# VH-VL binders against Jerky protein homolog-like (JRKL), part 13

Target 1, 218 residues: Jerky protein homolog-like (JRKL), of Homo sapiens (Human) (q9y4a0r168to385)
Amino acid sequence: LQPEQIYNADETGLFWKCLPSRISVIKGKCTVPGHKSIEERVTIMCCANATGLHKLKLCVVGKAKKPRSFKSTDTLNLPVSYFSQKGAWMDLSIFRQWFDKIFVPQVREYLRSKGLQEKAVLLLDNSPTHPNENVLRSDDGQIFAKYLPPNVASLIQPSDQGVIATMKRNYRAGLLQNNLEEGNDLKSFWKKLTLLDALYEIAMAWNLVKPVTISRAW
Below, E stands for the ipSAE of ESMFold2; O stands for the ipSAE of OpenDDE; V2 stands for 0.75 times the mean of E and O plus 0.25 times the DockQ between their complexes.

## First folded at step 4 (VH-VL)

Design m22 (from m14a with heavy chain S30D, light chain R92Y; framework fv_remtolumab_arm2; at its last look DockQ between E and O 0.02; V2 from the best seeds 0.00; counts 0 for: pae O 11.2 > 2, placed apart)
Fold by OpenDDE, look of step 4:
Structure m22 (fold): chain C 218 residues (1-218), chain A 118 residues (1-118), chain B 107 residues (1-107)
Amino acid sequence: as target 1 above (218 residues)
Amino acid sequence: EVQLVQSGAEVKKPGSSVKVSCKASGGTFDDYTIGWVRQAPGQGLEWMGGIIPMFGTTDYAQKFQGRVTITADESTTTAYMELSGLTSDDTAVYYCARLDRYSYFDYWGQGTTVTVSS
Amino acid sequence: EIVLTQSPDFQSVTPKEKVTITCRASQSIGNYLHWYQQKPDQPPKLLIKYASQSISGVPSRFSGSGSGTDFTLTINGLEAEDAGTYYCHQSYSWPFTFGPGTKVDIK
């Protein structure tokens, strides 16, 4: 397999209404350790190939099935692949759905466009939220997941964290920019921030992650 | 209102370098991407690269890798694009543009014509 | 990189007629497709963002639709001032790329 055919996915939590700790703290809003609200948390899964040139849309798991901010927006038109789970966590069902309906088709299209064989491997760390390897396989068997041994996973985890850290940094920077442009007081800004707004910002944050940042993580 | 004002037209010899400036005013400069897009006569738009002034992070199109240098001065809110090893193929109008935080170009400079001739 | 194609390359249209321009991506890009208008001797101007979202100050006769790989820009009732070249742009993945453009002339 070539680097274009090797993918990695990793999950992270995000309190999307959390102010940067270095700027200010709003009472009742994130940034103080121990005062986190699950309702304002989403799980984000990042996935890209080893070259960094193919980044899949973010997979985001929120608590609400149909948030109010989605009222006028079709979920298919979101800048992310949105799923809902009662605890806003990744689970086996969501991961399988993502793999079958999003990962496999997108990877096939990408590899086809590159004139490569439509064969690929998704490298994953060992997590209880990941299904058995045997169920993470395309219909033709050419695209499948492989779990990394702990010793190998430990080598790539810090790199994955670097990519995620960059994304989160971009997200925070974007939010701060939004606040400055709106000219509203900080409290009003955060009160008005919707999940939809956050999803667009998160998507942009991911888009801003450079391929070289991802490739270097490998 | 956000404005991007670019430096004037340039006439260059083959093998030389050109440096174009883009002054931003009327808005924030720090965490947006200032990109450069060129357009050869009668041709389409071509992405060259960009910079995020706040982080100093640059990205270059593969075609120009090693030949283009993009910089930014936050104190003057000015971005620069330097292209070396000029050939006649580099004759074009060069635009700077602000890439919004949501990944579309919302503001553009007026363009700088660069002519490369022997 | 993601390759964008446009159709047609050129249109000569009578004022008040409907204009349709298509943009196709080499792979699915969701709604990460934007449209720009460029008039002669001017920089491009943003018309539509994220396939179908309107831009403040842009006439309502301009609209966009599509998702995945196929997108459409529609001008409902072409005005003389709408002559120019229209470009699609994808921001799904780096490097960002533009379509080749569609030139629209007024008869």
Scores: ipSAE 0.005, ipTM 0.510, lowest interface PAE 11.2, mean pLDDT 87
Fold by ESMFold2, look of step 4:
Structure m22 (fold): chain C 218 residues (1-218), chain A 118 residues (1-118), chain B 107 residues (1-107)
Amino acid sequence: as target 1 above (218 residues)
Amino acid sequence: EVQLVQSGAEVKKPGSSVKVSCKASGGTFDDYTIGWVRQAPGQGLEWMGGIIPMFGTTDYAQKFQGRVTITADESTTTAYMELSGLTSDDTAVYYCARLDRYSYFDYWGQGTTVTVSS
Amino acid sequence: EIVLTQSPDFQSVTPKEKVTITCRASQSIGNYLHWYQQKPDQPPKLLIKYASQSISGVPSRFSGSGSGTDFTLTINGLEAEDAGTYYCHQSYSWPFTFGPGTKVDIK
């Protein structure tokens, strides 16, 4: 396999109404000085190949099935792949849906466009007791997932903390820039921010992550 | 069912090298990850090293570093272990085994007896 | 390098009785511990993976427990065919290591 055919995915929480660098995060809660914790959180999954030249559309898991900031057809125009789950957590069902309906087709299209064999591996940094590793494969078996136990992860992969951190930095910077351009104060901006606004901003933040940042993480 | 078939027993002189083959039969592997374990007479199991062809990486136990070379040929589904600078202490049965999820040995070869004598 | 120790070194056990074998790791290895049975002149055979997960085709009298540093293999109701040597093996980090083995004989 070539680097274009090796993919990694990692998950992070985002308190989309706060700037994580300015507040403390305790047990998945966003804490703002002088306030109770901010509880509006989504889960984001980033996926890209080892070269960074193929960044998949972000996967976002939120609580609302049809958030009020969307209309019934807005999901066709979303800049991310949106899923809903009671606690806004990634779960096995959502991950399998994403793998089958989003990851496999987008990877096939990318590899086809590059004239490469439609064979790829998705590397996941998770427990080896997750029984679904061997069932995460395309219908032809050529695109599949592998969970990396500690022994292999320490050997072949650096931490991808830098990729997620860069994306979150881009998100914060974009929010602050929009706040300045709109002339809002910070409290007014936070109150006006919708989930749809956040989805567009985080998608932009992901697009701004450069391929070299991703390839260096390997 | 997948089976691992190793090359036959060998008798070697001190200072020489031995190369043991391990061919998978009865199925296919996703990435053909193979580990090598030896067992001296009356002793326990000892990890020698393994190969992960998907990433082109090999790991060797420190005791064997510099003396062992592990390779794989995915087109023939065959792995090889070569041990150089043999001494009588290298007399042992050498096993190959498949690593499922890079963690546990689910299929074992029959073993290859290597005897080092002058 | 992660050192595994096993206890006891040897057990001679009356058929149908319980056998308990312990394995201890020099550092925490989560559940990355596996158990193998080896009979004379045969390769090892996998009995238990990830400390406690059963293997298809292995009799239910074999069970495993533990996590972190302390692990146990239990044979509930030893059969004559169970005579052999039992090894624990950690896959938490390379280099992999094995316990020294526990030989189990039938009285």
Scores: ipSAE 0.043, ipTM 0.588, lowest interface PAE 6.6, mean pLDDT 80
ESMFold2 (binder alone), look of step 4: mean pLDDT 90; pTM 0.918

Design m23 (from m14a with heavy chain S30D T57I, light chain N31Y Q53Y R92S; framework fv_remtolumab_arm2; at its last look DockQ between E and O 0.03; V2 from the best seeds 0.00; counts 0 for: pae E 10.8 > 2, grease 20.6 > 18.9, SAP .517 > .496, placed apart)
Fold by ESMFold2, look of step 4:
Structure m23 (fold): chain C 218 residues (1-218), chain A 118 residues (1-118), chain B 107 residues (1-107)
Amino acid sequence: as target 1 above (218 residues)
Amino acid sequence: EVQLVQSGAEVKKPGSSVKVSCKASGGTFDDYTIGWVRQAPGQGLEWMGGIIPMFGITDYAQKFQGRVTITADESTTTAYMELSGLTSDDTAVYYCARLDRYSYFDYWGQGTTVTVSS
Amino acid sequence: EIVLTQSPDFQSVTPKEKVTITCRASQSIGYYLHWYQQKPDQPPKLLIKYASYSISGVPSRFSGSGSGTDFTLTINGLEAEDAGTYYCHQSSSWPFTFGPGTKVDIK
């Protein structure tokens, strides 16, 4: 298999409504009380091939099945693949749905567009949120998952000091820039920020991650 | 149904090497992840290392680094574990087993007894 | 390297009695703890994965619990065929390590 046919996925939490601060950055905590911070958190999963030329649509797991901010939008037009879970955590069912309904079709379409065989592997760690290898394969068996030893898996993941860190930095910078451009004060902007707004910002932040940043993480 | 069949018992002299085979059936060998675990007489289980045949990726426990070589032959659907520089402390039953999600052993070979004596 | 300990080392147990085997890790391993049964002159057999997840074909009398550093395998209503040695195994950190085993005999 070529590097363009080798994929990796990694998960991170995002407190999408927290303002960046020196204390918040160091601790990774929002200044909001702990119970409310759980509700303000989403899980995001990044997936890209080894070249970084194919970045899949982000997978986002939130608490609400039909968030209020989505009332006027078509879920098919969202800039991310949204799933709901009571604690806003990735679980086995969501991962399997993402693999079957998002990963496989998007990888097939990409590989066709590049004239490559529609054969690919998703390299995973042994996280409890990841299903057995047997359930993570396409109907024709050509696109499948494979688990790696921990010492190898850590070398081929998008990491906090690399891809994920860049995406989160882009997200925060974009939020701050949008507030200045709109003329709002910082507090008013953060209070008005909806989940839908955050989804568009994180999707843009992901798009801004350069392929070379992703390929160097491998 | 996955089945792992290992080579027969071996008696070896100190300083020599042993190569134990593990033939797999009941699935696509390329998808197998094979791990090796040994058990000295009256002792518990000890991880040695593993291989993902599809990628040729091997991993060795540090205790055995430099002494163990794990390989796979896809044409014969067989994995091999070779241990060199044998001492009496290496007398044990050697098992191959399939690793699911590189985490737990769901299928085990029957074991191969290796005895090292002068 | 993560050290696993098991308690007790040995149990001789009357049939139908409840058996409890404890495994303790030297540092947190989350749920990456698995249980195996080994009968004399046989390879180990997987009983429980990820601390508490059941395995198809394993009797329901076997159950697991725990997380972090303290884990328990329970046999609710011991049968004669359950005699053997039970091992815990962690897959959280390299190298993989096993507990020293708990031998269970039937009276």
Scores: ipSAE 0.006, ipTM 0.524, lowest interface PAE 10.8, mean pLDDT 79
Fold by OpenDDE, look of step 4:
Structure m23 (fold): chain C 218 residues (1-218), chain A 118 residues (1-118), chain B 107 residues (1-107)
Amino acid sequence: as target 1 above (218 residues)
Amino acid sequence: EVQLVQSGAEVKKPGSSVKVSCKASGGTFDDYTIGWVRQAPGQGLEWMGGIIPMFGITDYAQKFQGRVTITADESTTTAYMELSGLTSDDTAVYYCARLDRYSYFDYWGQGTTVTVSS
Amino acid sequence: EIVLTQSPDFQSVTPKEKVTITCRASQSIGYYLHWYQQKPDQPPKLLIKYASYSISGVPSRFSGSGSGTDFTLTINGLEAEDAGTYYCHQSSSWPFTFGPGTKVDIK
C-alpha cells in the first residue's frame, strides 16, 4: 500500500463552550464565576491518510439529536459529520456507521481521483469504542481497519496528539479571532456561541492543520 | 517518554499555604489534563483537581473548592497546585498525574511530601 | 459521587498463588474502570485500563475483567515484586473516585 492508502483515526474530547483561562470544569461542565454551568462537550474524531493530503471531514459526536442551533440547518450541509450519543462519546455503533457511510466512500473517491487502487487500511489504536476488526471492512473487502499493537500504538500516539493539539489550538485561536472581529464582550461572545458555530470553527481548525503536521505523526 | 517531575518536600505551619510544581517533559502538554492527587499517610488516593493547560480550564474537587488553586505555564510546561489554609489533615504526599484523553492516569510525578506541623 | 469498594482490604499470599481483587461500584460505570499498582514510596502505576485492557510493559500475569458494577483484578502467579497496594479508579462520572485499596503482601 502507498502512503495515500494508509489512514489513521483518533478521538478527543472538546469542551467547545469553555472560556480560555477563566473556567472551572467539572467533567462535562464548564463553570464561570457568576454564570450558569455549561455542559457542552463533544467528541471529535480526526482521520487522515499518511501523507496528510487527504483529511476526512471531522466526525463529531454531541449529546443532542437535534440541537437548537440546527433548526435552520440541514445536518447534511454541516462541515462535519455529526452524530449524537447520550454521553457525547464515541461508541461502537457510531464508529461503524461512520466507517461504512463516510470513511469508505470518501476514501474510494479520493483514491480514484489519484488513480490508485481503491484499497486502503485504517490504522486504529486499541479502544473499547472501536468495533471488532472483522466488522470494519468494505463490501469488497478492499478497505478495512487494522488495530495497532499496544507497543506500536504507543509510539505513534504522541504524534497523533500533536495533530489533535494543533487542531485545538487552531480552534481556540479562531474563536478568539471571531470575538475580536465581532467587537463583543468576551463573556457575551461565549454565551452566544452555539454548537453550530463551534462546529464550523472546529472544521476550520481542522482544515488549517498542515499536511506536514499529519505526515510527521507517522 | 513522558516525565513529570515535582518540586521538593515542604514543611509548613498551620494556616499557611503551599505551592507545588510539576514539570512535564517528553510529550504534549496542552491537550491533556494535569491532575493532582494526594495521599495521606497510610491512606488511599484522593482526587484534588486538575487543569487543561491549553484552555486554562480547571477542575476542583468539591472538598477543596475555595482552598486550592491550580495553574499552568505552557511556556515551561509546568503545572502548579497551591493549597491554602493548611491544617494537619493536609499532611500528605501530593502527586501530579497526566490524565489521558481516555480518562486514566498514565503518567505520575514522583510525589511531593507536605508536612503540616505546629 | 460514585463510591468504589474493594475486597479484600488486605491479602497475604504465597508466591505463585493466584490473587483476586474485587472492585464494586455504587452504580454502573460500564467499562470505565482502571487499576493501579502502588509500591511503597512510589507513585501509582497504571496496570489495566477500561476494565480489561492491558498496558504496555505490564506483565501478562495481570488481567482485569468485569463491567457495570463488579470488576476483578487477577494476578496469575504472584511474584515477590508484586507486593503493594492495588487501587481501582472510575472515570465514568465526575468526580473521579478511587477505591480504598487492597494491600497485597507476600508470605
Scores: ipSAE 0.013, ipTM 0.552, lowest interface PAE 8.5, mean pLDDT 87
ESMFold2 (binder alone), look of step 4: mean pLDDT 90; pTM 0.921

Design p21 (framework fv_patritumab; at its last look DockQ between E and O 0.55; V2 from the best seeds 0.00; counts 0 for: pae E 4.0 > 2)
Fold by ESMFold2, look of step 4:
Structure p21 (fold): chain C 218 residues (1-218), chain A 120 residues (1-120), chain B 113 residues (1-113)
Amino acid sequence: as target 1 above (218 residues)
Amino acid sequence: QVQLQQWGAGLLKPSETLSLTCAVYGGSFSDYYWSWIRQPPGKGLEWIGEISHSGETYYNPSLKSRVTISVETSKNQFSLKLSSVTAADTAVYYCARGDYEYFGSDFDYWGRGTLVTVSS
Amino acid sequence: DIEMTQSPDSLAVSLGERATINCRSSQSVLYSSDNKNYLAWYQQNPGQPPKLLIYWASTRESGVPDRFSGSGSGTDFTLTISSLQAEDVAVYYCQQYYDTPYTFGQGTKVEIK
């Protein structure tokens, strides 16, 4: 398999109402005085191939099935793939749905556009939130997942801290830029920030992660 | 069982600011939106606004310029301030629990109500 | 704002007979994305807060007697009390929660004949 056909996915939590890191100097808390949303968390999953040339839309797991900010939004036009779960955690059902409905079709389309055989592997660490690898296969068996032993996974798995840290830094920088452009004070801006706004910002942050950052993590 | 207890001043003069507080007992605070709803004596119900534990607010546009709803999440409390009151603001004011899961809220638990009278 | 109009304003029904209250919204309260009608019904006795009876137009709240049922979709909704009991004498309100501001009907007073 070519590096274009080798994928990895990693998960992280995001406190999407957290302020830029200069607030974190105060006490390591993400919250401005008077702002009480430290527990507004989503789970995001990043997925890209080894070259970093194919970055899939982020998968985001939130708590509400129908967040207020989504009222007028067509979910097919969201900048991310949104799922809901009681605690905003990835689970086996959501991962399986994402694999079958998002990963396989998008990878197949990408490989076809590159003239490569529609064959790919998704390399994963062993996690209780991931389904059994035998279930994670395309209908023709050519696109599948493989869980690596811990001693091998640490050697070839992309560093989730490097890529994820860059994405989160881009997210916070983008929030700061938007705050300046809107002319609001910091407290007013955070009170007005919706989940939909955060999803657009994190999607832009993911797009700003360069392919070389991803490929070097391998 | 979930209980909502509310308190605040019941008699105001025109131009004063109405201030009410609601405390939530016996349930999760973070899984819901919290609303203020009022009912003039002998009349129907008017939704004032809602707030989540993270401070996300939605207000009735007819009142938005005068209303502020706030949370004190560490105390499981939320509050209403309504500025520049007139006799038209005389009503029983209720706090109520609303749904977080969907686009909007029905109200399954209510406070006992606080009569606020705006005199001359 | 979505205006909610109830009919009748007042209703007198013999014990054990059916009471029917209608509610019409000025626009649809059905979201196609989840196929739910954002419509609730409340019962209110004097000096008491409203009590939730029905949500999603037809789902009974826990502890509400089976004689209460809701029906309808889109803009036209009905609350039915299949066999009126003495304790059902109250004012009934419909409420949309499709969009802010959430709005209530003007109320229907139910009395025993």
Scores: ipSAE 0.257, ipTM 0.695, lowest interface PAE 3.7, mean pLDDT 84
Fold by OpenDDE, look of step 4:
Structure p21 (fold): chain C 218 residues (1-218), chain A 120 residues (1-120), chain B 113 residues (1-113)
Amino acid sequence: as target 1 above (218 residues)
Amino acid sequence: QVQLQQWGAGLLKPSETLSLTCAVYGGSFSDYYWSWIRQPPGKGLEWIGEISHSGETYYNPSLKSRVTISVETSKNQFSLKLSSVTAADTAVYYCARGDYEYFGSDFDYWGRGTLVTVSS
Amino acid sequence: DIEMTQSPDSLAVSLGERATINCRSSQSVLYSSDNKNYLAWYQQNPGQPPKLLIYWASTRESGVPDRFSGSGSGTDFTLTISSLQAEDVAVYYCQQYYDTPYTFGQGTKVEIK
């Protein structure tokens, strides 16, 4: 397989109402001095190939099936692949659905566009939220997932964390910029921030992650 | 069992600000949206607005300019302020629990209501 | 805003007989993505808050007697009390929660004939 055909996915939690300089994360909570803790959280899964030139849309797991902010927006038209789970955590069902309906089709399309064989491997760390390898395989068997040994995964994970860290930094910077542009006080800004807003911002943040940042992580 | 207890002043003069508070007992405050709904005597129901535990608010456009809903998560309480009241704001005001999982809420638990009368 | 219109405004039914209340929305409250009708029914007794009876147009709330049923889809909905009991004397409201602002019907008063 060529680097274009090798993919990696990793999950991270995001308290999406947190702003960088004014909000601190204390004991797993996002807090603003003099204000109540913000506990709005989503799980984000990033996926890209080894070249970094193919970044899949972010997979985002939120608590609500149909958030209020989605009033005028269909989930299919979001800049992310949105799923819901009561705890806003990735689970086996969501991952499998993502693999079958999002990963496989998008990878096929990409490889086809590059004139490459529609064969690919998704490298994953060992996580309880990941299904058995046997069920993560395309119908033709050409696209499949492989789990990395724990010792190898530990070596790769820091690189993945670098990519994720960059995305999160971009996200927070983006929110801060929005706040400055709007001219609102910080409290009003984060109170008015909706999940939909956050999803668009995080998608932009992911888009700003350079391919070289991803490729260097490998 | 979930219970909503509400309180506030029931008699106001025109131009004053209505202020009500609702406290939630016996349930997870963060798993729902919380609404205020009013009912003029002998009339139907009007939704005023709702708020999440994180302070995300949605208001009825007809009242948006005068309505403020706030939340005190540490106390499992949320409040309603309605400014510049007139006789038309005379109603029984209810707090109610809505759904977090779906946008839009049916209301499965209600406070007992607070009669607010606006008179000169 | 989505306008909710109930019919009739008042209904007198004999004990043990069927009571039927209709509710119409000015636009569809059926969400295509989940194929659910965002419509609820409430019962309200004098001096009490409304009580949720039906949600998703046809699902009974816990503790609601089987004689209450909801039906319909899109813009036309019906609440049926299959056999009216004395305790069913009340005002009934439909409510859409498809879009904000949430809106209620004007209410239907059910009485014993």
Scores: ipSAE 0.416, ipTM 0.802, lowest interface PAE 1.5, mean pLDDT 91
ESMFold2 (binder alone), look of step 4: mean pLDDT 92; pTM 0.953
ESMFold2, look of step 5: ipSAE 0.250; ipTM 0.695
ESMFold2 (binder alone), look of step 5: mean pLDDT 93; pTM 0.954
OpenDDE, look of step 5: ipSAE 0.261; ipTM 0.751

